# VHH binders against o26223: the designs that were tried, part 264

Target 1, 191 residues: o26223
Amino acid sequence: MKLLWTSQHIKVTVHIDGKVSKMDVLEAIKTRRSIRKYQDREVPEELIDKILDAAMCGPSAVDERPWHFIVVRNREMLEKIPEVHPYGAMVKDAPVAIIVCCDSSLEKIPGFWVQDCSIASQNILLAAHSLGLGAVWTGVYPLEDRVEGIRRLFSIPEHVIPFSVIPLGYPAENPGTRDLFDPDRIHLEKW
Short names: E, the ipSAE of ESMFold2; O, the ipSAE of OpenDDE; V2, 0.75 times the mean of E and O plus 0.25 times the DockQ between their complexes.

## First folded at step 15 (VHH)

Design X11 (framework vhh_7nfr_2; at its last look DockQ between E and O 0.01; V2 from the best seeds 0.00; counts 0 for: pae E 18.1 > 2, placed apart)
Fold by OpenDDE, look of step 15:
Structure X11 (fold): chain B 191 residues (1-191), chain A 124 residues (1-124)
Amino acid sequence: as target 1 above (191 residues)
Amino acid sequence: QVQLQESGGGLVQPGGSLRLSCAASGFKFSRYWMSWVRQAPGEGREWVSSISWSYTWTYYADSVKGRFTIARDNVKNTLYLLMDSLKSDDTAVYYCAKHIYSSKPKTQDEFDYWGQGTQVTVSS
């Protein structure tokens, strides 16, 4: 009996001021901001599952899907991440973080794993935002000290490369939205 | 070394009140959720109440809801349990517990440190 995973269309209902608002994909992309302040509110496991589901829906080179995810909720571990990630200070203030990793043994074409993990990381950010959470992409790769620091802290095997650390939580800030459209960056047919 | 030390327990009549305290040391108290857990004679441990690190979220067992109040002082590194309208069924050893996660506890394994407990006896 092949369990048909019915792709249930996750209706992301964002409760803003008690109203269920549907956020479309363009809205999510355009309104997403890096959030570095979080409420002392727990993030339900259901939301993390939805985020991880989204993280795995991105394309990858020749469908190699090299990504792994470490979900970190342990406060002691969250508190230690800034010790090896100097720009990850906000991680200790989040109730949860996702570490995106690449399993190099799954890589089919060399070098494309960076794109694959980037797509997964971005999907995490967009999904989090659409669910009413705040998140920020803190880069680990390609900085060797950060890679090794996170590796040691979480006992990550040598063939697995930590790529990003993404803290998540209900936002305690509102940085507003930006319009970053720049027509000078668009070239037609040739440079 | 992490230390949790409960105090304030004692003998009280039904309908009486008690205030429990838990002095915390050896960790950044203000960075962790905290709970009270009790154990009555011959029974298992029962979760009583939890509080978030910044005071915003409090949780109570149905058996104590409306009668007990959990509080904390992050400057004094102290957790409190205000117990009003005490009943005979509230008789137990009360433990202070440190959370592993920033969430309402689901199981007893979500605590990494416990106090020695303080005895609360409600009897006429």
Scores: ipSAE 0.812, ipTM 0.908, lowest interface PAE 0.5, mean pLDDT 92
Fold by ESMFold2, look of step 15:
Structure X11 (fold): chain B 191 residues (1-191), chain A 124 residues (1-124)
Amino acid sequence: as target 1 above (191 residues)
Amino acid sequence: QVQLQESGGGLVQPGGSLRLSCAASGFKFSRYWMSWVRQAPGEGREWVSSISWSYTWTYYADSVKGRFTIARDNVKNTLYLLMDSLKSDDTAVYYCAKHIYSSKPKTQDEFDYWGQGTQVTVSS
């Protein structure tokens, strides 16, 4: 074993009285990867509840909170998603998917719902990761054919806009950690 | 004034390990990114590794990635470099460097203070 001299937290999963230590938020953000292969293992409803609770904790424009979520566990419906969402092929292999939607009747300031639903979608990814699940954001909006296909498949009303489809499950792959920091993307005081 | 004092250098065989330390004083060490930079005989200075003030972000030159580990102790105001699997190409004077700003460096020219250096020699 090599001793580490970093003060970065080395997270160890501990089992004390059946409890598991929670993942640090910066660790979750840095280590989350898109996961497209899933174990044949159910995701308990209480984990989905925790993930959706986290999704709704995000900020929104003027607190409009325009998001709605469709939880899809039906195998037949999961298998139909790729027919209208071609880059969602992995969805058919997931035990569950979450569709993030905007209810436009909840908009208080036009156009910011995209940011609002993006925040909710990212929170889903981070919360899933912190719970030992893998997930991937597959884009629906703004691609009109995908939006209409998902709307028809799930009977989503005209004033509701499907934004993203997020399949999730216990991961069956480990793509590893990447160093994506690029200092050229950061500007001090001005461009 | 700002003082950076490196230690822990020495002579080591290829494949060996060393731990470098840098004692820092005269500034708020915990507020600055810190780096290790090395200079081989007859060569210019080469950036080796950087660490953020919050410990969260560490960066390495490709030549040392996977072999070197940067660390810091903000209570003791000390920067470290753990060097494993040393090669003859690692022979250099190693310098502790303070970044000019409390933020990520854009270039190596953003260091305002340097230590005196500590010699690392890997027998060729």
Scores: ipSAE 0.000, ipTM 0.102, lowest interface PAE 18.1, mean pLDDT 84
ESMFold2 (binder alone), look of step 15: mean pLDDT 80; pTM 0.813

Design X12 (framework vhh_7nfr_2; at its last fold request DockQ between E and O 0.53; V2 from the best seeds 0.00; counts 0 for: pae E 2.1 > 2)
Fold by OpenDDE, fold request of step 16:
Structure X12 (fold): chain B 191 residues (1-191), chain A 124 residues (1-124)
Amino acid sequence: as target 1 above (191 residues)
Amino acid sequence: QVQLQESGGGLVQPGGSLRLSCAASGFKFSRYWMSWVRQAPGEGREWVSSISWKGTWTYYADSVKGRFTIARDNVKNTLYLLMDSLKSDDTAVYYCAKHIYSSKPKTQDEFDYWGQGTQVTVSS
């Protein structure tokens, strides 16, 4: 009785380190989409470093640069984020998330930190996209329940305000591109 | 409580094959990367293989590439290691390990739970 060991050829799709084609800035902006499904693929640390570098290159009011970043790779922590962030369900499916925070002690002009952290968050999204990753901006501030939830979960001090949670990963979806240009939103010289 | 229990070890001749299993419980098995790590007598722990939480990505140490296959059944909460063309140098206690992160491990500190291990002995 010949035990036919059916060698199930697990097709190890060796994803060759595909040369991330250089994406120009306009292409990155126009083609970026919110990605909420991710592969079970590792995100290299080098890519996160590049993304964080980009995040810190945005302008800020009076160059206050109030932003801090928490890089979350711990699976248990990623799994807990949706418990305090109702619209953050996709975070648990990502291999990594970046929490953008504001250190209020660095704020020079009141209120501009929101703009500063928004710019940082957007740069994260654009950089991720340009590097072949998918990401989505999940808002934390200004919703008090989310702010406090994230604060408690990550032991963030009172003077630091969590602003956004951005999961990242290799995309497992392709939502396509959108044409969002609206000429009716453009006013010449006056309203 | 997280539990990992290895089985399938034994004595085999050089060139033989073994199938190791690791039964997982006490956590959402399908949400974590898993690894096999081995320790030969008098040596430190050596990473053998890793698998992503969906099983799409597998990684192997150079010493076992082409001979070992890591697999998982998320329905059965079981991790497997198929070992072919076994060599004397493969003699070790084999451990199943749970990942803290969704990545190929760099250090032993990236595992938070270990099984008790199963002995594999390759000897003529």
Scores: ipSAE 0.895, ipTM 0.945, lowest interface PAE 0.4, mean pLDDT 93
Fold by ESMFold2, fold request of step 16:
Structure X12 (fold): chain B 191 residues (1-191), chain A 124 residues (1-124)
Amino acid sequence: as target 1 above (191 residues)
Amino acid sequence: QVQLQESGGGLVQPGGSLRLSCAASGFKFSRYWMSWVRQAPGEGREWVSSISWKGTWTYYADSVKGRFTIARDNVKNTLYLLMDSLKSDDTAVYYCAKHIYSSKPKTQDEFDYWGQGTQVTVSS
C-alpha cells in the first residue's frame, strides 16, 4: 500500500528547574484549561522567557509578526487591571501577566493582525501549560473601553493595540479535562 | 500612607532568642510579599528572609537558614521574624521591607517601603 503521509506523535522536550519534562503536543492542546486561581508562588523569569519564545514561533500573515508583549510583574499594576478590565478580575491574583499587543506599523496585510495576535496568545497558553503553569486569556480587543483603559494604564502608544491580557501562575485549581469533540460540526465536501 | 513599624529588638546573650514584629498599615498587606533585611554597623544592607503574600513560600539567606523563621498574620497585618540560636554576627538593625514584585528580591531596589528598624544586639 502507498501512503500519502506517515504520521507519528511528536514529543517536545522542555526543561523545568533543570529537569527534562515531556508533554505530547496533542495532549497539551487537549488538556489545557483556563486557570483563574493561582498559588502565591514565584514564577521564574526563565519560564516567562520560554513562553514568549513560544509565542513568537506562531505563523503570521505574510510573516508580518506584528506582536509585542508587555510583562507585568509589578503588584500595584496587577491590582489596577480589574479597574479597567472587569472580566480580568483574576489578574490581580496572579504573580505575573502578559499583555499581547499589535504594533500597527508592522502590519503588511490590513486586518490580519487579530489572527496573528490570537495565534501568539494561544501559544502563550499552551507553553505555560507545558511548563506546569496555569493561564487564561482575558479579552481586551475589540472592546473599546478595555482597549483604552489598558492603553492608558500601561502608557501604550496610539499605534499599538492591546489585544489580550494573560495572567499566569502555578495553578491552585484543577478543573479537569473536557471531551468537546462534536462530529456534528464536521462537514464532508460541503455544508 | 504606607507605614511599617518594627519592634521586639533588644539585647540578648549568644544562643538566645528574639521575636521581631512589623506592624503594617496604609496598603493591602495581604497582597504583597514581605522581607526582613538587616544592616550591621558600618556595613551595607543584607537580605535575611522573604515570605509570599499567603505565607505559603518562605526563603532564607544561608547565614540564617535553620535558625530564623519568617511568618505573617494577614488578619492583623503583621510580619514576624522568630530568631533562635543567635550569634554575635546577627547584631544589626532589622528592617521590614515591602516588595514591589511577587518574587525573591535580587536587589534592594525591589523594595518600595522600609520600616524604621529595630536594633538586635547579641553580646558576647
Scores: ipSAE 0.607, ipTM 0.857, lowest interface PAE 2.1, mean pLDDT 90
ESMFold2, look of step 15: ipSAE 0.593; ipTM 0.852
ESMFold2 (binder alone), look of step 15: mean pLDDT 83; pTM 0.840
OpenDDE, look of step 15: ipSAE 0.881; ipTM 0.938
ESMFold2, fold request of step 16: ipSAE 0.475, 0.568; ipTM 0.801, 0.842
ESMFold2 (binder alone), fold request of step 16: mean pLDDT 82, 81, 83; pTM 0.840, 0.835, 0.839
OpenDDE, fold request of step 16: ipSAE 0.891, 0.891; ipTM 0.946, 0.945

Design X13 (framework vhh_7nfr_2; at its last fold request DockQ between E and O 0.55; V2 from the best seeds 0.00; counts 0 for: pae E 2.5 > 2)
Fold by ESMFold2, fold request of step 16:
Structure X13 (fold): chain B 191 residues (1-191), chain A 124 residues (1-124)
Amino acid sequence: as target 1 above (191 residues)
Amino acid sequence: QVQLQESGGGLVQPGGSLRLSCAASGFKFSRYWMSWVRQAPGEGREWVSSISWKYGWTYYADSVKGRFTIARDNVKNTLYLLMDSLKSDDTAVYYCAKHIYSSKPKTQDEFDYWGQGTQVTVSS
């Protein structure tokens, strides 16, 4: 049983007790940083699938789930994003980006889609971090010129609103963690 | 106008060595993964090796692992394949190919531009 022992020992060690091998949720939230420098190696499709699965686990207003995602891996398209999205300059250096969109035909309560897509975007950042990837949310909505530029570049239909562009890759930087807890922002019982 | 121009092929004996070069122009060479792909007589194209554009991550087909080395020079816009311990099975036309994506290729449709090829013949 040599090969079975070593294979099952490795698999059992990783998955015993149902523990995630990398990171608990509070650690992920506290240690996630915006990453704008990426390695140029492949991000496997499997990881993107896990990240998008996590994105879709977010709550939404009356369960409307208005989100759609465009996965961009084409280098020529990634190189073009800064032409219409200047604050997304680092996107050209990523092996992949996710565009978070709202399909307005799925709205059940007008205007809450911004919160819904924000939740999905943050889940993308946390899931990427937990998988050893770095990411940053670059804002598209509500800037009209960026919304239209991204819509045109990716052939996004008029009823679909590009919300954010999130480049991802294995990090090529480590900005470290920050201690941002501020008790003065906490109000007991009233303001 | 994207252009890829291979050179360095030729006739060598088994156990010999060759260095292939691919001069690239008409695109931002330093922003793309690049590959070598070969085609033996009467056969389909076979992926040989890939290299990422910035940090130099390299990937090899099992048939050439340990014998071939892919390299690039982003200043001179040139891709290389250092071929060592050549066998008769390495006889093929070798193509330089530009990736569309930053990933190991699964099919030849993942390349948008190809060079003209350079013949490598391993024979006594």
Scores: ipSAE 0.538, ipTM 0.832, lowest interface PAE 2.5, mean pLDDT 90
Fold by OpenDDE, fold request of step 16:
Structure X13 (fold): chain B 191 residues (1-191), chain A 124 residues (1-124)
Amino acid sequence: as target 1 above (191 residues)
Amino acid sequence: QVQLQESGGGLVQPGGSLRLSCAASGFKFSRYWMSWVRQAPGEGREWVSSISWKYGWTYYADSVKGRFTIARDNVKNTLYLLMDSLKSDDTAVYYCAKHIYSSKPKTQDEFDYWGQGTQVTVSS
């Protein structure tokens, strides 16, 4: 019985034409989806740099910029994240994850760091999408068990608060686009 | 404990073929990229080939491209290297190596575990 190893050549048509199709910002926003399945394909460092650059371009309260980013590529560490983050199962399948953190010592006004880190996280998602990557926002803060789990796992100082874990990779799913516009959520001048 | 054990090396004539195997244990083999690296006498270690863990993306050094085929069986926890059209310059100790990252290796530091190696000698 000759075991015919059918090497299914998944022709990933890598459009080699470096035309990073400049996605319009509105298109990026409207077409972005949470991606939880990834190819085991390397994400180039250049793309991560662009994503992190975008993450740091968001506004922050009184320009406090409290965010820090841990870039995780170690497979062993990626595999451990789901152990402390029950809704982070997809992280172990990603080639890279970004942990968004707040340095509380950088806060100028207490409490706005959540907004700041949220903006940074969203920019990561949008940038990733515009670059042809899939990503998903997995919440860490404000759940204490997740915060402490991530803190311990990555030896994060006490004054630094892990906020989100964002796995990234080339998408292995296409959930399609969704129209989320709801006119009933719009009120003119008054409620 | 992580263990990588190479086998299948030997003496072969130029133009011959060999199949190397690497038996992996002590870790989730199916979750890591794997590579073959070789070291010829008096030379440094040379990356030969890599394979991804999920879709089986393969990468080859230019020196072996078209002649060597890397494969894996995640059920058997085994890495393979099929070597065809062997040349004298292919003479080396061949090592199986475990990746730290999901990427084509740039340096030897991107491997955390190595096998003991298996000798491949191509000689007439």
Scores: ipSAE 0.894, ipTM 0.947, lowest interface PAE 0.4, mean pLDDT 93
ESMFold2, look of step 15: ipSAE 0.373; ipTM 0.736
ESMFold2 (binder alone), look of step 15: mean pLDDT 82; pTM 0.835
OpenDDE, look of step 15: ipSAE 0.666; ipTM 0.845
ESMFold2, fold request of step 16: ipSAE 0.000, 0.262; ipTM 0.097, 0.693
ESMFold2 (binder alone), fold request of step 16: mean pLDDT 82, 82, 82; pTM 0.836, 0.837, 0.834
OpenDDE, fold request of step 16: ipSAE 0.891, 0.892; ipTM 0.945, 0.947

Design X14 (framework vhh_7nfr_2; at its last look DockQ between E and O 0.72; V2 from the best seeds 0.00; counts 0 for: pae E 6.1 > 2)
Fold by OpenDDE, look of step 15:
Structure X14 (fold): chain B 191 residues (1-191), chain A 124 residues (1-124)
Amino acid sequence: as target 1 above (191 residues)
Amino acid sequence: QVQLQESGGGLVQPGGSLRLSCAASGFKFERYWMSWVRQAPGEGREWVSSISFSYGWTYYADSVKGRFTIARDNVKNTLYLLMDSLKSDDTAVYYCAKHIYSRKPKTQDEFDYWGQGTQVTVSS
């Protein structure tokens, strides 16, 4: 499966069943699902690089870009993550995980780092999906036990806050698509 | 403690066949990729073959492709290498190696445990 990275716009050609399909941004957003089962298949480094590139393309408050990423491929470490993250059971079955972190020393405006890291995390999910991978956002912050668990496990400095753990792999499930549009949640000019 | 123990090596004529085994213990065998690596006399270590958690993904060096088959039995915690059409150039010590990562190895540093090796000699 040759994924061609075309330039600054995530146009990913995904070979599904021998057919080249282009996934546009709206398609990626609408069809993305949390994937928790993965094939016994390696994820090429090239795909991880593309995903990380996408992760860094999101906006941040006053362009503070406080994010750091830990790429975890070590099987022993992947196996240990569920021990400190009760809802991260699927991480041990993934060939790779990305831990999104905030360096608080880079924060310019207090509190906006959560939005920044959320954007980065979502971009990881969308990029992964567009590349034919499955992923899931497992929340770490703001739960103190998970934050400290991940911190200890990966020797993360005190000024750096682990935000999310995102396992990645070729999907071994197809949960289907959802239509989540709700017009009752749209208000015009006034509540 | 992690242990890997190779067996099945020996002397064989060119064109002959051998089956190597690696008995694994001390870790969850089914949760790790495994490889065979060989070292010929006076040469460096050469990657031979890798297998994923199951039979789903196998990798071979070009030098052994079509002749060697890597397999595993996760119930028996055993890795195998079926070697057919053996050549003199296949003469080496064959090592079983445990992966650190769930991928085809790029370097020898991607293995954290090795067996003691088993000698394979192909000679007329």
Scores: ipSAE 0.857, ipTM 0.927, lowest interface PAE 0.5, mean pLDDT 92
Fold by ESMFold2, look of step 15:
Structure X14 (fold): chain B 191 residues (1-191), chain A 124 residues (1-124)
Amino acid sequence: as target 1 above (191 residues)
Amino acid sequence: QVQLQESGGGLVQPGGSLRLSCAASGFKFERYWMSWVRQAPGEGREWVSSISFSYGWTYYADSVKGRFTIARDNVKNTLYLLMDSLKSDDTAVYYCAKHIYSRKPKTQDEFDYWGQGTQVTVSS
C-alpha cells in the first residue's frame, strides 16, 4: 500500500505551462490516416517548422542523422511531381510537400539510411496529424525511375537520394479509423 | 504567354462602388492563388487581397476589410475585386498578380506575373 507520488498542483502547473499535448501519442498513432484531399488553406510556416523538428527527433543508426528535407510550396513544381511520380497525383492538390532525402556522405553505417529516413517520414506523418493536418507518404526509393525523376526535378545531387514525397495540408476528407491489430502476428519466445 | 489584363477602373466619388476584373490566360488559372495589389502615386506596392483556387479562402489587408470583396470565376478565368465604400486613400493603380505559392504573400517576389494595372481614382 503505497501513496501515489502525484498531486493536483503538479498536474495543473504542467497544464498551465503548456507541457500537456492536445493529442496523446497512442491516439495519434492509431488515428492517423493517409489523407489525399486537402483544403486550399494556407499551412503556416510555423507548423512546417514543428513538423521538421519532429522529423529530426527520430533515432538513426549510430546517430548518423542522414536526412535532409526539401519544402516545396511552388505550384509549378507541385504540379510537375506527378509527371515523374505516377502514384503522387494528389501532390498537385496540396499547398505544400516535404521531400525526405538521404545525404549519403553522412552515412556512418552503409544501408541503414533507409530505416533512418523511414523513421523521419513517419514522424512527419504523426506530427502533421497532431497539428490538425493530413498527409500521405508517397514512395520514391527504391524505385529508380521515381528516384531519377525527383532528383532531376529538384536538382538533387547524385550523392543525395530522394526517399519519399509527403504532400500535406488541412484535410478535406475523413476516412475514419481502422482496427488492424492481429494477434496471429505475435510470436512469443520463438517464431 | 501568361497574360493578366485588368479592367474596370475609373473615376468614382467617395462612398461609391467599383468592380475590377482581371482576365487571365496562358496558364491553368484554376490551379493558382491570385491577388490584387495596389500602388498609390510615389509609393511602393501594397497587398490588398488574396483568394485561394478551390475552397475560396479569402484574405484582406486591414485597410480594406469589410469594404472590398475578392472573387474568381474559374470557368471564365477571371479574377474580380468588388470595391464598396470607396475612400480617397483607395486611389491607386490596381494590379492582378499570380502567386507562386499557395499562401498569403510576404513579399512581391512571391508573384511571378503581374498585369498592366487599372487606375482607380476616388475624388470629389
Scores: ipSAE 0.135, ipTM 0.622, lowest interface PAE 6.1, mean pLDDT 89
ESMFold2 (binder alone), look of step 15: mean pLDDT 82; pTM 0.840

Design X15 (framework vhh_7nfr_2; at its last look DockQ between E and O 0.91; V2 from the best seeds 0.00; counts 0 for: pae E 10.6 > 2)
Fold by ESMFold2, look of step 15:
Structure X15 (fold): chain B 191 residues (1-191), chain A 124 residues (1-124)
Amino acid sequence: as target 1 above (191 residues)
Amino acid sequence: QVQLQESGGGLVQPGGSLRLSCAASGFKFSRYWMSWVRQAPGEGREWVSAISYSYGWTSYADSVKGRFTIARDNVKNTLYLLMDSLKSDDTAVYYCAKHIYSRKPKTQDEFDYWGQGTQVTVSS
């Protein structure tokens, strides 16, 4: 006698109006460019949610997941960022920016939060690109003046370290793809 | 310091046209999204239209699409609402409102400054 698990699956016809388009992951990595000019167009909250979901999918040292994100849409706050972060001048023209932070109370291995937040930051760039947005990573950590300036501007607690500011929006420029592969950087078996 | 002053309202027949203006001062007008919001007698405030800071993006409530046009002049620091094909249910006080955020508003708390309003009355 055989015991068979039999189940009837309810078949439903699913109709969606929007086309689902996805970018191959290698294509996304190869074609992503820093975008510093943005269309005057709203970025829906739903896209920011998808981007932050992707940010949190990154690996972290011993799964410490030390990251926190500040989503900045307030025009006055975006305008103030360049005052404390001089290489963030394009932030004032972006519809939204994401500040990637480390909560040091979540740190389990000292110092690995930099790698953790770098991974989250890169995932933000790739996710934004895959959704038709342009973004750029502007460095905050380890430049102490920038860290303290951003911390003060956004009332970030002392145990939380601002790592990067990432303005994003629909791109108003197309810098093109770069060919950066350099075989001389590849070492087989030894240096 | 921030001041928004509407003008251009009045009494019109159905099918008529009006141009509302909002003179802005006390802030860098060209750096902010702006909206028109209206309030009919006995009703809550209804968002009407928004325009981005660079003239590139506009949005309209379904009730006014195709009839109203929002515009801005960043040299004169003035916001406009061009109203055509007016209907009796367009009767309201129209307010100019300054956005806090660079997006379509969801609630009235997303505006930090309002004008005093200008009355538009459409009567057959």
Scores: ipSAE 0.006, ipTM 0.414, lowest interface PAE 10.6, mean pLDDT 87
Fold by OpenDDE, look of step 15:
Structure X15 (fold): chain B 191 residues (1-191), chain A 124 residues (1-124)
Amino acid sequence: as target 1 above (191 residues)
Amino acid sequence: QVQLQESGGGLVQPGGSLRLSCAASGFKFSRYWMSWVRQAPGEGREWVSAISYSYGWTSYADSVKGRFTIARDNVKNTLYLLMDSLKSDDTAVYYCAKHIYSRKPKTQDEFDYWGQGTQVTVSS
């Protein structure tokens, strides 16, 4: 019985200027860049829903799925995020940001939540890119000042840990693509 | 304190034109989307037009599309509404409103500040 790995090619159909473009998963991974400049344009709610759906499709340790997401569109709040996140200056220029959080009460195995939330965060970035949006991962955890700053700003409960802040928008820059393949980092059977 | 003050309303004949202004103060005007909203006698508030904060993206209600133009001057902290080909159905109090979100408003609750309004009357 050949387990046909139906590689569900998540073909994201992006309507850009009336044209449907499909981006395969490898293309999304290879061409994704951190985007820190955004157009003064609305991000439709439907795109955010798709991104969040993708964020929840990643694996987690023993399927604990500890993640929560805060979707921030409030301009005043977006403007305040850089005050507690010194490397989050671009957040104030984005029309929307997603804060990825861990609910520690959902954790089944200690410590794996970092991997779980990282996977969710990366899926957000890839999904955004495939949909024609730009995004950047701004790290919150494990820096205590950022964690507490975001916690206070958004009244996040003590058992919930803010992990990342991801601003999103239509890109206003094109940094190009990079080839990051390094064969010297590949070891066969032994180091 | 946030203040929005509309001006430029008046009486005009059908087919005429008006230019409304909204003077904004008490907040970083260039960092917020702005809208015009109108209320006709006996009717609810109707969203008319919105403009983004920096790139000049605009949106219009179908009822005013092609006739009205929203604009802003971020140096003067002023929002404008150019109204051409005015109709009797355009008679209303016109309000400028500050957005909470950087998007086209879905409900009236997406505005945190309003002006006092300016009366526009279109009559023969």
Scores: ipSAE 0.837, ipTM 0.918, lowest interface PAE 0.5, mean pLDDT 92
ESMFold2 (binder alone), look of step 15: mean pLDDT 81; pTM 0.831

